# Designs tried in a protein design chat: miniprotein binders against q56419. Part 235

Target 1, 326 residues: q56419
Amino acid sequence: MEGRTLEEVQEEVFKRHGVLVPKKELEDLAKALEEAGLLLTEKVEARLKEEEEKLKRERPMRLAGLSYPEGEREARAFLEAFRASYPGEGEEARVLLMPHLEPSRVPEVYGAALAALEKTPPPERIYLVGVAHRPLKEKAAALPVPFQTPFGPALPDLPALQALDALLPFELFNTPLAFREEHSLELPLFFLKGRFPEARVLPLLVARRSPELGEALKVVLRDFPGLLVLAVDLSHVGPRFGDTPLTRTLAEEARRRDLGFLERLAEGEPEAALAFLGANPTRIDGVEVVASLLPLLRERKGKVLAHRLDLEAPTLSAVGAGTLVL

## First folded at step 18 (miniprotein)

Design i39
Fold by ESMFold2-Fast, scan of step 18:
Structure i39 (fold): chain B 326 residues (1-326), chain A 105 residues (1-105)
Amino acid sequence: as target 1 above (326 residues)
Amino acid sequence: TEEERRFEWLFKYAREYMREGYESGNPEILRLAIELFKEALEIAKRTGDPEREALVLWYLAAAYLDLGDKEEARKYAREALRIAEKKGIERVIAWAEQLLRELED
């Protein structure tokens, strides 16, 4: 209603759209709207609707010039530098688990993923499964549009996405705004598109455990075979993530939990991997993705190619990252 | 209270945006996190909660460090330390001292 506080508008917009608009921005907008005689909530929702409509056409680069170079030539050199950071030859992947955090923090881990992609025959499509960093209206979502990259647009596999949507008990193409700023898709996609420029993609986000997603994907993969990529980070420890300061003991615990999780996945035992973590005390963010994709991970054996716990001294925090081929 | 609920809501999502900004390297998302932490800080001050105030000040220091703004990071870390020392909030004392050590010129 009329006479709502800025706090009420902020929380209402978040509840309806999953977008948290800072109060300062609402203050500035409200002041401008009083001069124009317009309602604040309606104006904010109109702007969000406009952004949502733009995302139905294409997903622009958000991290070009920040996490990777904007130009194609520079992007190629950047990608090759990451490959050079890993001394191994890689292994062929049917399923690839790779990180999605800032690549410069764990170059050898991204290099291992690139080595695996070198040994992998070019797929017709990539099922790219990331972790939602914003609320989704459903447990999972997809955005069926071209994703821009320095190597050209990564085109959506529309037939496979539509087949997936038809098998799910919810609308797959929900919450487009959650894809506007989503590094768990954009950063892995940079490497995947650089290696497989002709592959179409299914950009998928998981917010919460969705067994129905895994069952539907098992069906879709039979008709639309491709490379399955789980773009997930591992342990998140330290004050940055609400924990105690990083100590040698906590770092060793994080490494043990990361490797124990990955090694059980490599044995084709994803339920054992989840059980090993228990309450997930080091906050491995891949648990919801793995729990959703159980039917695709069972009895697939493979190898952990790389693991790193990236330490950040100023906040005594760390993020784990790994590369696993199945 | 309603203000305590709102503090926890802002603090939770400010940390999520800070994590997103840190992991992606996107300064725009870090600035969003900073604005949300500042909203939470005002609630902590109004409700007279020194533990919440010291915690938010430390997160502001860390977020400014993520932006590359070392001067703002030092400012907020020193204020977090001052309040934490006055009130005996041991965890924030340790966190602020560590951050300040790493920012030493």
Scores: ipSAE 0.750, ipTM 0.894, lowest interface PAE 1.1, mean pLDDT 91
Fold by OpenDDE base, second read of step 19:
Structure i39 (fold): chain B 326 residues (1-326), chain A 105 residues (1-105)
Amino acid sequence: as target 1 above (326 residues)
Amino acid sequence: TEEERRFEWLFKYAREYMREGYESGNPEILRLAIELFKEALEIAKRTGDPEREALVLWYLAAAYLDLGDKEEARKYAREALRIAEKKGIERVIAWAEQLLRELED
């Protein structure tokens, strides 16, 4: 067969679009076409294009009814409960680092973020920078459409997004399908929209460190001021993540790295924070985001409001989460 | 070999999808991870690599646990344990035993 295998097509589509097409679906398509390889790829690409066209209108909720309530009333009660889980008071944030982990795992960390937001005057816009868990065509991307939430749509700031795109050496509006399922934006956005219903949003994803992004954002923020939010988790340790089971030693190391990273950020020394992690053996996922935003984090002093290393006992694994205000 | 390359790709991205699914709680993403792990499992069986087989079985068990399917999770955890014990893969023995203990409660 001169054509590519189904596996090759699957890999290619994944690399190109950040989407995994189930093998069974590819098999069904191949049978329907009586052809494989390039023709199958074209068919898959046509279907993906249809999905991209939908994403030109809006990004629907994917985790409503799972990670947070779908109904507005229940969603408000959810926010209140999370806020209540953090006993402290927040501080005004110009930059907020918060988790994107499933909220129920680290409620007090999200509570700390809500506490900070209570002390923050309503911004005109929110720069929401998440982690791309799927491949992007470029180092970073944006999706300039409304994101659905239980509190109504989070509307994009199109002028600010366009200004950002104009300053980047690559096309910002790339890989729209990578946003379809990306929880690193959806979960923090729930809390942000609930607190600031009138704020416009710039939903950004980082796959690889982009110094250009930070420099461009620094310029854009002068003309389009707003709240910068880094939606990042911290250490990922244990068998789930290809590590040894969580031990006291491993937990201590994870906490040391998480807190050492956050404290250096709180001191306004983001380069020192990155250097402190070195090879990042505990797999802090926020590294590429922080590395991209160095110009915005330098010399900003702040406070660590919360940290948790959340154990998942069945797999002897743990994930770190933190809330930092700058 | 091509099979080795394919296995490494499957196993890598299955774990990434499992992570994404675990972090988000999205069952659709977990199902994608499971699909990739199942294909990786078949390759490991064909190539006769019991360590890879046992590892993939443990990850399948974890993924089904995340889906709330305790029955399938137990099935794969038991199979992981069986192979690991047979081949003396100590780390997978410990991981599978722990998972089974938590699934019995």
Scores: ipSAE 0.628, ipTM 0.860, lowest interface PAE 0.9, mean pLDDT 91

Design i4
Fold by OpenDDE base, second read of step 19:
Structure i4 (fold): chain B 326 residues (1-326), chain A 105 residues (1-105)
Amino acid sequence: as target 1 above (326 residues)
Amino acid sequence: TEEERRFEWLFKYAREYLREGYESGNPEILRLAIELFKEALEIAKRTGDPEREALVLWYLAAAYLDLGDKEEARKYAREALRIAEKKGIERVIAWAEQLLRFLED
């Protein structure tokens, strides 16, 4: 067949849009087409374009009723319970590092984030920087639309987003489909919107380290002040992540790396935090985000409020999560 | 080979989707991971690589566990164990046994 295989089309679409089209769907489309390859790609692109057009209006909830309650009343009770799970008091945050792991796994870590938010004056805007778990066309991206939450839509700060775009050497508003399912924004946003219902949001994703992003944000933050939130997880160890089963030694190493990373950030030494991780053998999630935001993290002193290494016993795997205030 | 390249791509991104699905609890993402793993499994079978086959089977079991489908999880975990035992793949034996212990309780 002179045309590309279905597998090649699937791979190409994934690389380009961060979307996996099911093989069955591709097969069905191919059957409807007398010609495979380019024509199939065009049809897939047309469908994806329709989905992109929907995302120009709003980003709907994807995890409501799963990771958090859909109803506002239940959502408020959920927030209260999570706050209650952390027995300590928070501190005022200018920068908040918090997890994006499924909340039920690390409730006290999210509780610590809520505690910090209680001590934080309501910001005009929140710069929410998540991790892209799917490919982006550029190193970073933004989606300038309302994000739905149980507390109402989180509205974008369009002026600040536009200012950021103007300072970047690449198009910021790229790969909108990568935001559709991205939990690294949705889960933190639930807590942030619940605490600061009037704050506008800049939903940002980082796929690869972008020094340009940090420099641009530093300028934008001067003219558009707000709370910076890094939504990142820490170590990922065990068979689920292609590692050996969690042992005492592996757990100690994961904790050492997590805490060593967070403490160096708390000391205002983000470069030292990155250097400390080296090759990142325990797969700390937030490395590319921190590497992108160095100008905003330098010389800021803060405090580690919480840390947990959460064990999944069936797979002998664990994920690290932490809350840091700067 | 092209099949080897395809396998590596499938297996890589299946694990990434599995991670995303696990972290978020999103069943749609887990189903995508399962699809990629199933295709990877077929390649591993055709190429006669029992280590890759056993690994993919274990990850399928984990994915079905995440979906709450204990029956399918057991099926794939047992098959992973069978192949791993037959070929002496000690790490997969241990992982499959642990998963089965949880699924049988």
Scores: ipSAE 0.608, ipTM 0.856, lowest interface PAE 1.0, mean pLDDT 91
Fold by ESMFold2-Fast, scan of step 18:
Structure i4 (fold): chain B 326 residues (1-326), chain A 105 residues (1-105)
Amino acid sequence: as target 1 above (326 residues)
Amino acid sequence: TEEERRFEWLFKYAREYLREGYESGNPEILRLAIELFKEALEIAKRTGDPEREALVLWYLAAAYLDLGDKEEARKYAREALRIAEKKGIERVIAWAEQLLRFLED
């Protein structure tokens, strides 16, 4: 520490690495440093470097035993139960929008996604685009390693990822640590790998609008055709998200906002979908992803298969989720 | 002030981690959010800001509810309500009363 406070170390690590370490963890590490003879910042950075090096080899499951079963047999039964929760038939998807919210909250929405995947010819690769929940060094990032699942590892499409990297004005493989805990990729991937076990994956995160990502992806998809998946949630409303408590009126407004957004996407009008959200587009999780992928969504018509506002009554909050095929 | 800046910084990321923990169901991320809210709470107490204090206490109650720790959730929700009532912080009164309806049998 050498004259640094724990607060100063915490903020310095965050500035350098985009990782926020709780003060209590820093207190525990400071005690260990008195035993090991290292400075606190250097100790934390060494641990982050070790985690980063592990992520260069593979991305382990983080939600197995929590959001889905760890064993392959149990995972298969779990996936089939979600399919059974949706009474409809799917539609073939060239682009699929699906949620990344905890599946048990919106089982019929994931069931609709599974129904669409059943009608879709097995793709050689899946472009899986999620939302970054950690700071990225650039507007978007990818991690070119196997992602573990109960159905075996989802292998990266290295040639397609390298082609994408070459077309971008920034380093695509820029923030490995952001992928360590990323449910917007892990939860959809569970379902996608269960349905398309042979498909390779491009695991992509968007933190901020990147039109250059959409332009580059349009080029890469011509040479490396595959299924495009937007893993995004919709409206976030209520005290949990710093907003007013849900009323019947506000819930109806959130449903209309979500459906209006999805229906405009289904008409192949993504700019109209973004404009429809009005003055506060940040209330929908998918805005930055859709804004980045405009070239891939224009003039592509489809169908909304499912939508739900998941209500959390104790906090009068809700999260919207939907399944859209294009 | 420096303490106001630090409160807002901690509170912002605590809420982001709470959202992440809620959406993913990951208890490790929920515990991370809780520790960050506790750090923010100490600043609110030290600086004598009852609105920030009551607000952070409510988010701690929500985080403990997400963890399945109803006893801690009830404790924090009651304290949030007590401070909010004493200081007339209507927003937190309503939020805490709603949460307590589900935490108290």
Scores: ipSAE 0.799, ipTM 0.913, lowest interface PAE 1.0, mean pLDDT 91

Design i40
Fold by ESMFold2-Fast, scan of step 18:
Structure i40 (fold): chain B 326 residues (1-326), chain A 105 residues (1-105)
Amino acid sequence: as target 1 above (326 residues)
Amino acid sequence: TEEERRFEWLFKYAREYIREGYESGNPEILRLAIELFKEALEIAKRTGDPEREALVLWYLAAAYLDLGDKEEARKYAREALRIAEKKGIERVIAWAEQLLRELED
């Protein structure tokens, strides 16, 4: 019976909160609670509520010391090294598409993004749109708190976030726990905060296409102009992603699909970009973000600054990454 | 039935977490994925499903590789290969051989 209880608790917690607790952790917790006569589900719920309350105050760094340096001086040197990895010049962006993949895998792609930010006038605010890696209660969500970075906290644009919330048919601040571990926001934010230290941020996650989000953002951007950043990765191919082992043919297909998608976006044709991918056979994770932001992407011409397919030989897998300015 | 449903549920989300761990480099997410795959592995063993067992063993090898634990990665990849060869699971044979070859250095 104990095993059944733990499995039910694990699945119930995941269904309600999007948090998947390993059975071993639940076993350890159950042992600790047994003598005290406490209920396992009640204890887990209390812990999640405490974590959610902490997220009402700030979002701490999770990848400092792993994906980027914790100290400000070291972080600035790190950022400059990434800029130096891209030999080209940037181009001014009103909309920037950049990756959220581990930066050390595609340094020249992040370097291209930094080059574009160098040519871009400092925005008062950044609309940072990432991809949810956890279930959201709604199609999209935001967290209206300071996000810590080595360059100081990235402050939320509260008036713009409230204006956005008012226009949406759902509660925007609906899943705080989804932001606790979210590299699609944290990794791009490191670079954006380093370049634009005074810009406020709207940290947004898309889980499923939300046309209402794009329509609302178009209205909000009129009153609260700023830089729109789509933090998305491109193709995901190979065994790591439930696919066949990478061959030259599959790698060429992934590159063709990545570039065809980006080039159609650069022509101001986001519907054509989505149609080009069809069923999205190489699993470009930017599809749901682009589909949500159509009104903001139409008729904006631009340029693809960089593209790379990061190859991992041990698993014969690859992830595409690119930088696009509109 | 219930065990088969439970396996598919664990396998689906463990794969999402190993993807997230790979993309972010976060060892905590990789450890979460490993524990979920270990839960799935026990079900595959009990239900006597060699294809599911070999697949889960390969994902465990990949997760340990991401953690930098080459010995555990080699152990799981070797076991995945053994089962896949015995049962003719060509997909996993190819995946495991490649992983082991790259672990030689």
Scores: ipSAE 0.712, ipTM 0.874, lowest interface PAE 1.4, mean pLDDT 91

Design i41
Fold by OpenDDE base, second read of step 19:
Order: structure tokens, then C-alpha cells, then sequence
Structure i41 (fold): chain B 326 residues (1-326), chain A 105 residues (1-105)
């Protein structure tokens, strides 16, 4: 083929848009085309543009009926059950670090987050910062549209989002397709919307550390006060995430790193928390988020409410999760 | 080689989707991971790299288990084990055996 291979097109589209187009779909498109390569890419781009246009209106639920109930009544019961799974009391949060792992795996950690939210006056807005599991065009991104939840749409704070965009050296509203399937926003948002139905939301994703984001947010928060939520997981160890099976030693190391990270954050020392991880051999999620938000985390003292290292036995793997209030 | 480059890309992002699918519980993401793993598998077979082949087979088995397809999971786990035993790939033997134990129930 004088043009790019289907594989090259697939790779390019993924890198550019954070979307994997199935090879079969590309093959079908290619068969429909007399010309390969560039024309195929153009067709794919056109389809993706249509999807982007849909995302200009709203971000639909992707995990309803899977990770959480779709119906409001059932969703409320779900929230109550998760809250009940944490026996402790929460504390008022100005900053909340919570997981984005599938809730059923770490219910008490989400319960701890709910406990903290119970002690938190309803914010006008929530800055929800998740982890980009797909490539972004920039270091960070936002999607300024309603996010659907069982409790109704989480509405964006457009003025605050615009203020943030104006202070960043890059276009904040980039890579909208990266938000389509991103669970790091959807899962925590379920709990947040359920607790604070009237709060507006700033859905943010971080792919790479952006000091500019933290500095910009610090300024924006002065004019647009709200709750800052870091939706991040902790250690990811075992064959599922690499090629080192979970052992007692590895589990101990994962816990040490998770707790050491959270404790240093609780002491208001985010730089020390990052330094403590070094090369991050247990693959703590959210390091790029924390690194981006340093100005907002400095000198804030708080408390670790919960931590769990959840074993997945079939693959001899584990994921760390925690809840921290600042 | 171009095939080596392609394999590394496929295997990298297959694992990322595999992680994302597991973390989110989204089966569609797992299906994407499976597609990439299958393509990686074909490359590994063509290039004659049994270590990569066995490893990819294990990930396929795990992904199908996550989807609730125990039959396909067993198939790939057994094949992973077979190749790993034949070539003395100890880590994959242990992983495949563990996966098969979980699939016997």
C-alpha cells in the first residue's frame, strides 16, 4: 500500500485523540475506500469529530449499571451502604484525596470519603482532578460540559473554567475524547454529586505534571472558592501491572509507600511526599496530579482516614487506595 | 525491526487498557485490550519469541477472566502454561498455574 498501514493509522489516532479504533473497524473502512492511508485517516477523523461534537453537549454515564446503579433510588442506597462500610467519623475537607478504583474493591475507602463529605459544608463548586489513563494533547485538560450521574447532571462551572484556561500557557479545553471513558472522574463524581447535588464541577484530567496548573488553580480558587478533590489511586503491584507477583515483602513495601506518601501529604509536605517515592517502584497513581497541585497542598495539615491494599488473587496483584483530608 | 516496534507499542497499550478495564469495570475497555493482545500474540508467533508469546497468552487469559469468559480464559491460560513449560519460563508457569487454579471453580 503506497499509504500508511492500518496499524500506523491506529497508532496515530490513538496518540492524537486518546482513542483506540478497533482494527476490524479500520479494515472495514479501508475496504470501503478505494484509497488507503490518508483517506482512511480522514474518515476516522471525521467520525471522531462527530463524537467530539456529542461531547460538547454532555458526557454520558459509561459505568452506570456496572460500577454503580443507574437508578437514583438504587444509587442512594448504594451511597448509604458505602458510608456504612466505614465505621469512623469524617473531618471537614478543604482538600479531599480519594480513590478512583472500582468502588466494590475498596468500599470502606469510599466510605471514608463520604464520612469526610458529611462534615464538609456544601461547596459552591468542586475542582475534581483525575488521572488521564489515555494520552492528552496537553499536560492537563478539562471538559466544560454536564457530566451525567444517577442524581442528575453535574453542571460545569464555566466562569471558573474560563478563568483557569486564561491563566494556563496551553489550551485547557483539549482532547475531549479522553473524557469519554475516563473512570477517574466518573467514579468519584458519583459520590460527590450524591452528597452535593447543587455543587458545580470542574472536571480536570492530568496526564503529566504541570506546575502551571497548580499555580493557576491557586489564583482561581481565590475568586472561585471550592472543594479540591484529587481522585487518585496508590500502589499498583503484581503481574496485572507489571511482572512481579505480590509477595509479603512487596505488599509491605506497597503499604509503606502508600502510607508514607499520604502521611507526608497530611503533614503539609507534598514535595517530601513525592521525594519519598523516588522512582515510584510500586507505581503509585496520581503522582503527576500531586506534582501539579503542589501550591495547593503546601502547609495544609490533615488526616489519613482510610487505606487499603486490595488483593486480586487470580493475577497475584494488588491496588492501593486511600482517603486523605486536608 | 518494525515488527518489534509494533509489538512493543501493542503490548504497552494493551496492558494500559487491561489496567483501565479492570480498574473501571468497563468491559468495552477490556475488549480493546484483548484486541491489542491478540495482535501482539500474532507478532510474537511470527517472530518466534516464546517468552513474549507465553506472556501475552497469560494476559489474554486474565482479560477473558475479567470479562467472565472462563472458557476462553482457560484456553489461553493452558496455552501460556504449555509454552512456558516447554521453554522453561518459570514466572509465566507460576502465573498461569495460579490463574488455572482460580478457573477450576
Amino acid sequence: as target 1 above (326 residues)
Amino acid sequence: TEEERRFEWLFKYAREYFREGYESGNPEILRLAIELFKEALEIAKRTGDPEREALVLWYLAAAYLDLGDKEEARKYAREALRIAEKKGIERVIAWAEQLLRELED
Scores: ipSAE 0.650, ipTM 0.874, lowest interface PAE 0.9, mean pLDDT 91
Fold by ESMFold2-Fast, scan of step 18:
Structure i41 (fold): chain B 326 residues (1-326), chain A 105 residues (1-105)
Amino acid sequence: as target 1 above (326 residues)
Amino acid sequence: TEEERRFEWLFKYAREYFREGYESGNPEILRLAIELFKEALEIAKRTGDPEREALVLWYLAAAYLDLGDKEEARKYAREALRIAEKKGIERVIAWAEQLLRELED
C-alpha cells in the first residue's frame, strides 16, 4: 500500500529521475502488478535503475530507421545524398557549429557541415556539445560509453573525459538517463561518425550556462587536441514554439537574428553574438552552449557556410539552422 | 489550485516533448506528448476552462499531423475551432483555420 496517486507517482519519478512516464503507462503497469502484489513506485524505480545500468555499458541508437537508415550501406548512401544537396566546397574546421534538427528538414545545411568535414583532417577525438532535453543534476553532463551508429560504435575518449571531470567543480558523469533520448547528440553523431569513423568522442550536454565547462575544456583541448562541434539549432518562431504566427516580417527578423548571431561568431566575437540576440536569447536553442564555451570561441575567425529558415506551413512556424566553421 | 498547478505542469512538459518529437522526428516522443496533452485536456474539461481546452486541442491536432494521422488531426483541429469560435479566442481560431486549410485535399 503506497497511498500515492498515479499523478503523484508520475511527478515524483520525473523529479527524481527526469523521466516523464505517461499516466496511461502507469495505469497499465499498476494493473499488471496487482496480481503480483508489488508496489508501483518501487517497480518503476527498479526499471529506471536497470535502464541506467544498461546506459553505463552503451548508448543504443534511438533514431535508426526514422531519421537515418539502420544499415551501414544505406546509411552511407544517405550521407552521400546529404553532401550532394550542398553545391559548395567546405573549409577546414577547428570548431564546427551544425544543427541537430531532423536532417530531412534542412538537408543543404547538413550538406555544408559534411563539406567542412571533408576539408578537415581526421581528428583523434571530437568534442560533441549538444543541448540537454532532459533535466541534468548539474549544469552539464557526459556519458562515457560507446554510442551505437550504423557505422559502428563511436567510442568514448576516456582519458580526455577523465581529465575534463577532474577539472570541473561538479561530477561530469551525473545523469546517465538524460542521454537515453537525446537527438542533439545522436543526429550530429551520425554525420560525424560517417566522416570520421576512427575518431573517439566526448559526448557533452549543456543544460545551463557553465563558464567552468568552457574554462576546463580550454585546458583539456590543449592536452587532447580535437574537433569541437556545437550541435545547436537557431531561431524558433511560431505557434508550435509558443510564439506568434510566422509573417514575412517575423521570418525576415528570424533570418536577420540567425545570420547576425552566426556572423558575429565568425568574427571571433561570441559575447557580441549573444548581445545581438537581445531580450530573447533562449529562443535560439544553443545560447547556453555558446555562453558556456566563450573561452573556446573568442578571437577565432571563420565563415558561415549555410543558413536556412525551415517553414512548417500547417502551424505557421519555422526553425533556423546553420553551418559555421571557425 | 492543485488542478491548475497540475495542468500547467503537464502542459509545459507536453509542449517540450511535442517540440522534441518534431525536431527529432521521433514518433515515440510525439506519442508521449500526445498522452500528456490528453491528461491536460481532461483537467481543462473538468475545470471548465475553454481557453485551455481549445489550446490543448490545437496542440493535439498538430501532434497527430506530425505523426501523419490526418484524420485525428482534422478531428482535434475542428473541435479546437468550435470551442475557440464559441468563446471568441482569436488566437486559436487563426491557428486552427490555418491547420485545417493545410489538411484540405
Scores: ipSAE 0.763, ipTM 0.897, lowest interface PAE 1.1, mean pLDDT 91

Design i42
Fold by ESMFold2-Fast, scan of step 18:
Structure i42 (fold): chain B 326 residues (1-326), chain A 105 residues (1-105)
Amino acid sequence: as target 1 above (326 residues)
Amino acid sequence: TEEERRFEWLFRYAREYLREGYESGNPEILRLAIELFKEALEIAKRTGDPEREALVLWYLAAAYLDLGDKEEARKYAREALRIAEKKGIERVIAWAEQLLRELED
């Protein structure tokens, strides 16, 4: 060992790389390294560098066989079942807001997104904006590699990504490891690739509001037109999210909060949507995405196609999800 | 104290990973959350903090429920309830009773 505690190694690795390695894994690794006479921290960092290099070539599926079927035929049937769960008609989307929550929890909401995609002409590219669940070195990041899906790889739009990178005051391709386990991109991408198999993708993560990202995207979209997708979940209520147990009143407040936010976006008033949440505070991860993309959302009118508050009785908790077309 | 700082650090990130595991349905992320909660639990036990201990035990029950391990979920929820009742931690009593009620099947 290095004279450092396993706790110090765990916290240092997290601080430097944004990866939290369980103490038990460090204990197992330290035992193996003790026998070989090697340094623990250096071995962990070497493994992370190897994983980062793999991610520079492709992003593998992480949720296949869990959140969606691994096989193409089964994945197609799964997609059609979700579409069938929504009885309504879609509307054409220039901008689509959809959830990234586990699909089985809100099937009608994903069905509404699929309905909108059916009414939308196939785009040459999709700007897929999710929420970072890992620390990023900058306010936003992208990973310019093929993302595997059951429908084949979703290929990156390299010219559009490079144009975006050139306009930003920071390096866009700054944190590859943050994309290794990222459901806010993987789950929406499954549905998007199933409906637009030929579209290239710009997989983007927002960690903190970046007005410069929105300004740059407005320029890039002019030269590289495509579908803008905001993959965000809405209210988070209940003990599992650090909040009070759900009651009928709190559920009604959460629905009102979610719909008030979405309806203001549908009126082309994203600043009003953010102000509404400021007056009615909640844990909506989409706030940072919307705040970053203001130039793309202003004066675009649309429609809320679906909304659900997914209730989980064992912990009296709930997550809001919605589909909005602009 | 240093142990108190470490407890808060572990507890914060364990909850963030529990949220991610719930939202994604990813069992590997849920197992990561469980390991972090177990690390936090050992600190709460060692420092003799029954409120933190009961709270972490309840989050372990929720994490095991998300994994589909109802037996482990019941064990942790019962232990959370036992400590919370002994120490009058009303919040955890209510949360544990609700979780156990839903696990009666």
Scores: ipSAE 0.801, ipTM 0.917, lowest interface PAE 0.9, mean pLDDT 91
Fold by OpenDDE base, second read of step 19:
Structure i42 (fold): chain B 326 residues (1-326), chain A 105 residues (1-105)
Amino acid sequence: as target 1 above (326 residues)
Amino acid sequence: TEEERRFEWLFRYAREYLREGYESGNPEILRLAIELFKEALEIAKRTGDPEREALVLWYLAAAYLDLGDKEEARKYAREALRIAEKKGIERVIAWAEQLLRELED
């Protein structure tokens, strides 16, 4: 083929849009076009543009009926059960760090988050900062549309989002397709919307550390006060994540790093928390988010409410999760 | 080589999709991971790299486990074990054996 290979097109589209187009679909398109390379890319781009246009209206639920109930009644019962799984009391949060792992794996950690939310006056808006599991065009992104939940749509705070965009050196509203499947926003949002149905939301993703984001948010939060939520997981260890099987030593190291990270955050020392991780050998998920939000985390004292290292026995792997209030 | 570069890309992003699928439980993401792993597997077979082949087979088994397809998971885990034993890849032997033990219960 004088043009780019199907594989090159697939890679390019993935890098650009954070979307993997199935090879079979690319083959079908290539066959239909009797052309490869640029023309195939153009057709793929056209389809993706149509999907982007849909995302200009709303972000539909992707995990309803899977990770959480679709129906409101069942969803409320789900929330209550998760809250019940945490026996402690929460504290008022100005900043909440909570997981984005599949809820059933770490119910008490989500329960701790709910406990904190019970002690938190209803915010006007929630700054929900997740982890981009797919490439973004920029270091961070936002999707300024309603996010569907069983409790109704989480409506965006457009004025606050616009204020944030104006303070960033890059276009905030980039890579909308990266939000389509991103669970790091959807799963936390379920709990947040369930507790604060009237709060507007700023759904943000971080792919790479952006000091500019933290500085901009610091300014925006002054004019547009709200709850800051960091939706991040902690250590990822074991063969599933390209590591050795979970041993006592590895588990102890994962816990040490998770708790050491959280405790330093609880002390208001986010730079120390990052420094403590070094090369991050246990692959704590939230590093880029925390690194981006340093100005908002400094000198804020808080409390670690919950931590779990959840074992998946079949793969001898584990994921850390925690709940922190500041 | 171009095939080596392609394999590395496929294997990297397949694992990322597998992680995303595992964390979210999203079957569509898991299916995408599986597609990339299968392509990586074919490259590993063509290039004659049994270590990569065995690894990819184990990750395929994990992906099918996440999908709830225990039959396919067992199939790929057994194949991973077979190749790993034949070539003396100790780590994959241990991982495949563990996965098979858990899939038999």
Scores: ipSAE 0.638, ipTM 0.866, lowest interface PAE 0.9, mean pLDDT 91

